VH-VL binders against Glycoprotein 24A (csbA). Designs and how they scored, part 6

Target 1, 102 residues: Glycoprotein 24A (csbA), of Dictyostelium discoideum (Social amoeba) (p16642)
Amino acid sequence: MVDLKITLVNEDGESTISGKGHPLPAPLIFPPIYIFRFTQYQTEGKLWDKNEFQIKSGKIEFDGEEYDIPESKGTWSKDDEENAIDVNLHLFRPPEKFFPKN
Short names: E, the ipSAE of ESMFold2; O, the ipSAE of OpenDDE; V2, 0.75 times the mean of E and O plus 0.25 times the DockQ between their complexes.

## First folded at step 20 (VH-VL)

Design W3 (from V2 with heavy chain L99M)
Fold by OpenDDE, fold request of step 21:
Structure W3 (fold): chain C 102 residues (1-102), chain A 119 residues (1-119), chain B 106 residues (1-106)
Amino acid sequence: as target 1 above (102 residues)
Amino acid sequence: QVQLVQSGAEVKKPGASVKVSCKASGYTFTRYYMHWVRQAPGQGLEWMGIIDPEGGSTSNAQKFQGRVTMTRDTSTSTVYMELSSLRSEDTAVYYCARMSRYYGAFDIWGQGTMVTVSS
Amino acid sequence: AIQLTQSPSSLSASVGDRVTITCRASQGIDSALVWYQQKPGKAPKLLIYYASRLESGVPSRFSGSGSGTDFTLTISSLQPEDFATYYCQQYYNYFTFGPGTKVDIK
């Protein structure tokens, strides 16, 4: 696993999740769906108070690269058995830079 | 003016490969996605694939997976589409088309490249 | 995969006629629908995007409507230059085109 940081922005401000994470397989769809699993993480911001939220913009920092997140719908869920959290991003439009396929 | 200019007509034999180019001008090349769409004689439009503005990622229609390769050269503002293992049914006019990141409409098209596959 | 159908496949009309072409999606695609016009030997031309938004430079006699699965392209008063083939296209899940509707002169 590598360092992963996701920054999301909405009307309430900026929220962030960072730690050890990796992408998970996602359905082939356009605009794409991004799914990330964190095993060690910390969160900041108001977005994480809800399991589902709207996103105006954001970015993904993964393995030394940066990827933009356009307007999207986000969700998160915890896997207690694996002590992990999954972040699911449904993009409303194509990003400027596609996150690499898994 | 904004335009896409494609390479000339190609004649290929079955099993060969063809590489079509699409040169963009009149706009910021790296701000738009590029698509490839083909049209067999007397038939409708068929989407082949998409390449992102920076050329780092591509997505192809399932029908062409493993057989089509899209690339782009920022220094020359040119996008390429290579189709391998050509068959007679690949005979068609191939178009490149520009798409904004904001919506999925193809607002600018190349003039098309006729590719004929025959033994 | 999302499939699009169009009706009719072809039609004959006269200058001045009101022409309506329908496009149906196999599943809901919200408003992610585009209309193109294509003339023989030419590349397609964008007419409508987001189901009902008129592309810049396109005459106002063209209009689009619909959402979900059923969409329509309307030409309020057919002009000589409008005889062509029209295609719908979705971008909700990847990209697919309808089979096209040919508008011929009566």
Scores: ipSAE 0.023, ipTM 0.711, lowest interface PAE 4.4, mean pLDDT 92
Fold by ESMFold2, fold request of step 21:
Structure W3 (fold): chain C 102 residues (1-102), chain A 119 residues (1-119), chain B 106 residues (1-106)
Amino acid sequence: as target 1 above (102 residues)
Amino acid sequence: QVQLVQSGAEVKKPGASVKVSCKASGYTFTRYYMHWVRQAPGQGLEWMGIIDPEGGSTSNAQKFQGRVTMTRDTSTSTVYMELSSLRSEDTAVYYCARMSRYYGAFDIWGQGTMVTVSS
Amino acid sequence: AIQLTQSPSSLSASVGDRVTITCRASQGIDSALVWYQQKPGKAPKLLIYYASRLESGVPSRFSGSGSGTDFTLTISSLQPEDFATYYCQQYYNYFTFGPGTKVDIK
């Protein structure tokens, strides 16, 4: 089932990645890069044609919560060791709902 | 082969500054955060700060705020740490360390740079 | 700030012994804990990340466990090359190292 979805908008339009995934543990304030790992996924849109991208807006959906992505920057990469794709988002404001504090 | 190579040992007087370099090779420099960690003789490891090589943003441990400046040069894949207003208790080995992409673990360390502060 | 303590501060053991080192965090850190080995005159070496995952090339006699506030590093059968100081480190909120545990040959 789909439990992580990221929608990103840039000059080329809307692009999505969705499937089985989760945020990776990350420092709360620094570093400002937040990593979302997908182990089963489907992609749509042209943004994924390049490994680095600018983001005009977007949305992250995980565990019934949503986070509106502001103008930002991102990358993606394959992790062949874990058969996964990581989407790395440079967010100055943490997506706090996805990183429980207890 | 991924490695971090640091500049050589330094001897400084109290009140001076020191700037240590850390050159990265074998990986995409801007994809990994870089940290600085020091170790006084006979003592444990102490985290000093972190730099995002992409854009150059930094955050330093509270103890070093105001005294530590970290910069980078993406054209040479090099990170710098400058410690000012040196005191004898700043005598230590200074390490740069790469943080892994997926966890806050330091998977690659430089060889260390001894900084000796003596009057 | 999240403080880490380690127990014991030092220990002496013989080759073949089982060694257990503990790390305690001042607040819950989920599984955001790392273990390093450091030999004299050398940079630290990553052993275990995410509390229990072995780094590539680390012998299987090393294991990590725990979550929340209490974590352990276990060496199931101590070897001559394991004499070192072991540090825990958290990355839940900023970065903090434990004070270290020195493992000596008896």
Scores: ipSAE 0.009, ipTM 0.622, lowest interface PAE 8.8, mean pLDDT 86
Fold by ESMFold2, fold request of step 21:
Parts: structure tokens; sequence; C-alpha cells
Structure W3 (fold): chain C 102 residues (1-102), chain A 119 residues (1-119), chain B 106 residues (1-106)
């Protein structure tokens, strides 16, 4: 787990999630789905009102570095019993620090 | 009770295939990735591959690419691993293992299935 | 692929000893490191995840530390039931196991 913030922009404006994040293994599909599991999280913005969303742009912040999220799509799911949220991003070029390349 | 129960031991000849089953119970099958790990006699653990039971997508270790096929049946909460073109060096105990939801740790393991490949 | 090594490959110790086992990754893996215990004829048992977090039901004499490339598993006071083989595993880039460390009675 890593201190992590994801900012996503869509037609309704800017939305964020921040907390302790952990990558889960990604299936081999195209574009790849990169799953960020958050615990101890806070969400803001309207994007989280639906479980599926289009992304016009965004960024991932880690250790003072920023990684731009291009136009893409995502989903999220919540597990109330485990108090966690999975944010699934379909990224053509992942933040390599979190995810395997091959 | 959360558990993974595997099919019984197999004895095979070189060139044959083996299909091992792993039945999950006591938890929501589609919410957890499942892995296959093998262990040759007297040797360490070797990761073979992962399956997402939700959609059935898989990723295999390169060593087994082209020889291993993983499938699942959500109606019976069962994962299958088939290894083809068996060789004597494939003699091992084969484990299924559930990955935890938050970490890449294998928190539940099947009892293991011994597969012996001999002439 | 990320290679894991373990040291020592085996050791002999007495009940009550403090035992330290190391795992080294061929590249940085942050804290994506897991420890397992395995007894002969049994499946591995999860001990430590995320380098230092103790799995539920695991005795507190087990602890893990490290980040990046160097990790340790410590058993503060070895008990008779702790004689086993211990494996590290990484999940930073797919999945790899270390070769194991066998802990025997002296």
Amino acid sequence: as target 1 above (102 residues)
Amino acid sequence: QVQLVQSGAEVKKPGASVKVSCKASGYTFTRYYMHWVRQAPGQGLEWMGIIDPEGGSTSNAQKFQGRVTMTRDTSTSTVYMELSSLRSEDTAVYYCARMSRYYGAFDIWGQGTMVTVSS
Amino acid sequence: AIQLTQSPSSLSASVGDRVTITCRASQGIDSALVWYQQKPGKAPKLLIYYASRLESGVPSRFSGSGSGTDFTLTISSLQPEDFATYYCQQYYNYFTFGPGTKVDIK
C-alpha cells in the first residue's frame, strides 16, 4: 500500500479519491484494466455517483510525482464489509511503479 | 467455512494431459482471483498462473505459456487447470490458491493434487 | 522477471532461539512482499503480507520488516511448531517465490 491520489476530469468537473492504495493483478485484456484498491479513503466530486465513467483527463499523484491519465474509461466498486473501494482504470500506458510490464 | 478442495492424485504418461479441479466454498467465488502454484518433490514453489473468476480472463507464467489452460465454472464455484504435453519434470504437487482482496498474498490454499508423470 | 533469493538456505536452531531469515529482490518491489510457512506434506500457510503485516491467527512472535529490495522474517522465540520451510513471495510484477529457507531442530 502507497499514499495515493487520483484526480479524474469529466463533463461534470473534477473528482478525486485519496488514501492508501494497492494495485491488484490485472487480467490480460486490451486496453489493460489497472485496479487501484483504496483503504482509508476520501472521495470528492460527482464522478463517483455512477459505477462506470468516461475520463477526459486525469492524474495520479505519488511521492511528489504526477502521472497523466489520458482519455480513457473506468469503473469502481465498493465493499461495505471490508471498507474498501476498487477503482478500475483502462490505461494504455500504466504507472509502471505499481504494475508489472510482462 | 472458507475452503478450496482439489481433485485427487493423478498418474500420467509423458505426452498426456491432466486437468485438476479446485472447488471453492464459504465465500463469494467471483470476488477473488485464483492462482495455480506447483511444487516438485523436494523443491520450492513455482507460480503457474492466475484467473479472474468474474470474467474468466487468465495470465500464465511464461514457462507454461502454450501448455496451461485455466477455466472456471461460476455455477459450481470451480476453477480448472489443464497442463498438456506432460513431461517427467512436471511431476509435482499442484495447488490452487485464493489471492486476498487487498494484497497479492495467497490466504487460502487447496490441499494440493499430486501429479506423477512417468513411463 | 523479478528474482527472489533467500538466506540462509537452511539453518538449525534450538527452541527459544531468535531466528532471522532474509529475502532479497533483484529490483525494487516497494512493500509487495509476503511470507509463508510450509510443513512437509502441507500447503503453505500465510504469515506476513505487505512486508510487515501479520495475518490473522499468526502468533506475534513472527514479524516482518523491510522495503525495496531487502526483507526479513524474524521469529523472536522459536517454538517446536515453527520447524518448517519459509518462503518469500513478491507481487509487485506478477508473482515470484523465493527458493525457501528450511528451519530445523539443532
Scores: ipSAE 0.009, ipTM 0.613, lowest interface PAE 9.9, mean pLDDT 85
Fold by OpenDDE, look of step 20:
Structure W3 (fold): chain C 102 residues (1-102), chain A 119 residues (1-119), chain B 106 residues (1-106)
Amino acid sequence: as target 1 above (102 residues)
Amino acid sequence: QVQLVQSGAEVKKPGASVKVSCKASGYTFTRYYMHWVRQAPGQGLEWMGIIDPEGGSTSNAQKFQGRVTMTRDTSTSTVYMELSSLRSEDTAVYYCARMSRYYGAFDIWGQGTMVTVSS
Amino acid sequence: AIQLTQSPSSLSASVGDRVTITCRASQGIDSALVWYQQKPGKAPKLLIYYASRLESGVPSRFSGSGSGTDFTLTISSLQPEDFATYYCQQYYNYFTFGPGTKVDIK
């Protein structure tokens, strides 16, 4: 696991989740779905008050690289068994550069 | 060098199945998606589907749903495309094509495999 | 499903000519557009991705432009090796190809 930071922007402002995380396998669809699992994390912003949210824009910082997040739908859920949190990003359109997922 | 080498030409009867292989070399097999695209004689390009060699997940064009199966063998860096219930209109050159995980462009193509379906 | 059209279907040109091919999408696809070159009996070759990004190794006489629904591939000065068929392809929603534009020798 590596340092992972996701910044999301919606009508309520900017929200972030950061910590130790990694991508998970996702259905092979286009535009893609990004799934991330965090085992240690910190959250900031109002976005996390809901399990589902609309995203206007965002950014993924992973392994020294940045990836843009276009308009999307996001969800998050906790996996108590794994003591982790999963963040799902359903992209409405493709970004300039896809997150490679691995 | 990076290359995709496909299996040889096939001649099939209507109703039969065909399985085309695409062997990748010169790069990390699992770091790229693989697509299948076909081209009927004198016609344009038609996207058939995509496979993720890392996990084996696939997504097919609606036109081929239920009739096309894409698989991969990571030990041999080979992707397979099987098309069943063949019909005359399936006569075409079938291509495998590599796509990076960053952009939706097919940067490396196989040499193509001619599949002829005739009674 | 996103449909792509190309104009013209075919054209005749001479070496040194400026050639412009248009690709139009049935809906907005931002810049998720790719251009390929294909010669008879050969697999397609990637030219441009993300509407205007020149693939490595492709001559600078090739260029792509446009966004939304209208895109163009331009060959600033046609060379003998450029006579071929050119296809656009979108990856905004899965993948589809344009019908192609054949560039013949005048």
Scores: ipSAE 0.868, ipTM 0.952, lowest interface PAE 0.6, mean pLDDT 96
Fold by ESMFold2, look of step 20:
Structure W3 (fold): chain C 102 residues (1-102), chain A 119 residues (1-119), chain B 106 residues (1-106)
Amino acid sequence: as target 1 above (102 residues)
Amino acid sequence: QVQLVQSGAEVKKPGASVKVSCKASGYTFTRYYMHWVRQAPGQGLEWMGIIDPEGGSTSNAQKFQGRVTMTRDTSTSTVYMELSSLRSEDTAVYYCARMSRYYGAFDIWGQGTMVTVSS
Amino acid sequence: AIQLTQSPSSLSASVGDRVTITCRASQGIDSALVWYQQKPGKAPKLLIYYASRLESGVPSRFSGSGSGTDFTLTISSLQPEDFATYYCQQYYNYFTFGPGTKVDIK
């Protein structure tokens, strides 16, 4: 079952990551940085072909709620020991609704 | 129900330090960021910094970098702000304020702590 | 850093008056603007968030409008309990308060 889904839009179109995921601690920087760890996941789209990418817009779906992602920059990295992927989003402006603390 | 209760007024001499406490009750302490804001007599509000009560990470306004330290104790749901090397222009009411979960608005404020710095 | 100005710095008004207070940001801040009311000796009270959304329990005579750089707080019919100082605050990039607008009785 999917409990976290992130949809990101860039010049190549729409890309997604979905699965078992949770936020990780991020630096207290504003506009905020979001860090998500996925341990069971599927990816779609061309954005994941690079470790760094520009984001025009996106959304986070979690627990029946949606949270917008404004213009931002993203990165991802794998953690082979935990079979996990970390997705980092550095927002260039505040979203309408912040993704909340834990 | 939901409230922030601050420690009492302080009178300090220049060069001293002050530590103000802010105890949260009526909500889950670690789910909300906490801010410190001060107000000199007859003047406006000035943001000092933010703490994440989960883990204790902080970010301070540049003006106070090196002089302000924020900490918390999750077992007592209490945030602390310590301001060092006090001078007369630090005379102010110091507020703790909770940020709402989804917006950058401060929805709950402490009653304020007057800190007077006099020589 | 983002600077906020408020206009007027003070005003005198009568009960029943329509009161308008403006806040201007030094750069575009979308709708990341908040309004507070503060009475002497009291902590600020949240009125409006996200430029135009009324906080729960705040009377409907208060309203907020604007986006980008220019924002307005309106009190449609001033009541005795509304004599206070009003502050805007941005959260687009960290946090900054405006200098305040004092609303006094006539």
Scores: ipSAE 0.829, ipTM 0.941, lowest interface PAE 0.7, mean pLDDT 94

Design W3 (from V2 with heavy chain L99M)
Fold by OpenDDE, fold request of step 21:
Structure W3 (fold): chain C 102 residues (1-102), chain A 119 residues (1-119), chain B 106 residues (1-106)
Amino acid sequence: as target 1 above (102 residues)
Amino acid sequence: QVQLVQSGAEVKKPGASVKVSCKASGYTFTRYYMHWVRQAPGQGLEWMGIIDPEGGSTSNAQKFQGRVTMTRDTSTSTVYMELSSLRSEDTAVYYCARMSRYYGAFDIWGQGTMVTVSS
Amino acid sequence: AIQLTQSPSSLSASVGDRVTITCRASQGIDSALVWYQQKPGKAPKLLIYYASRLESGVPSRFSGSGSGTDFTLTISSLQPEDFATYYCQQYYNYFTFGPGTKVDIK
């Protein structure tokens, strides 16, 4: 688990989640689905007020690298037992460089 | 050097199954996806399916769903593709091809395996 | 499913010629387009990825351009070793190949 920051942009502005995070296994589809689990996280922005939201753009900052997020659908759910939050990003199109989720 | 070496030519009867192997060397095996692509004689390339770097997930073209099984063995750096219920139209050269985690391009290909299906 | 077409299906050219091959997608695929070269009896070879990125080791006479639905592979000055069949491939939605363009010697 490493420092992970996801920045998402929609019509309401910019939202972020940051903390200790790692990718989780996701179905092998194209365009891909990104799944991240966070612990000790902080959220900022309005998109977290809903469990499902539309994404215009964004970026993933993971292990010193940046990855673009294209138009996507996002969802989140909390795991109280693990004291964690899972963030799912369903990409509508491929970015120039995929996040190496596997 | 990076290379993919495939198993030898196969001759099968209709209804049989064929399992082609693809051995990787010269790179970190578990960092790349592997694809299978076939080419009928005198025809173009046809994508069959993909297996993830860890071998935990696969996705096949709709045309081959239910008939193709892809697996990988990390200990031997080998990927396998099994095609069942063979038909004459399955006669083709079958290629394995690696794809990085970052781009949708197949940068290294095996030499191909000819599979002939005939009664 | 995204369909790719190529034009022309075949062409004849001479060494030194400028050669252009077109690939068209049935829908917008941004820049998720790859070009391969294949010689008889050999596996395909990667030339261009993400529409215009030249693969390492590929001669600079090869170039790719385009976005959306129309893409072009250009060989600025055809060399003897360039006579082959060229395929485009999309990865916008899973993976599909174009039908190929055969470049023959005139």
Scores: ipSAE 0.857, ipTM 0.950, lowest interface PAE 0.6, mean pLDDT 96

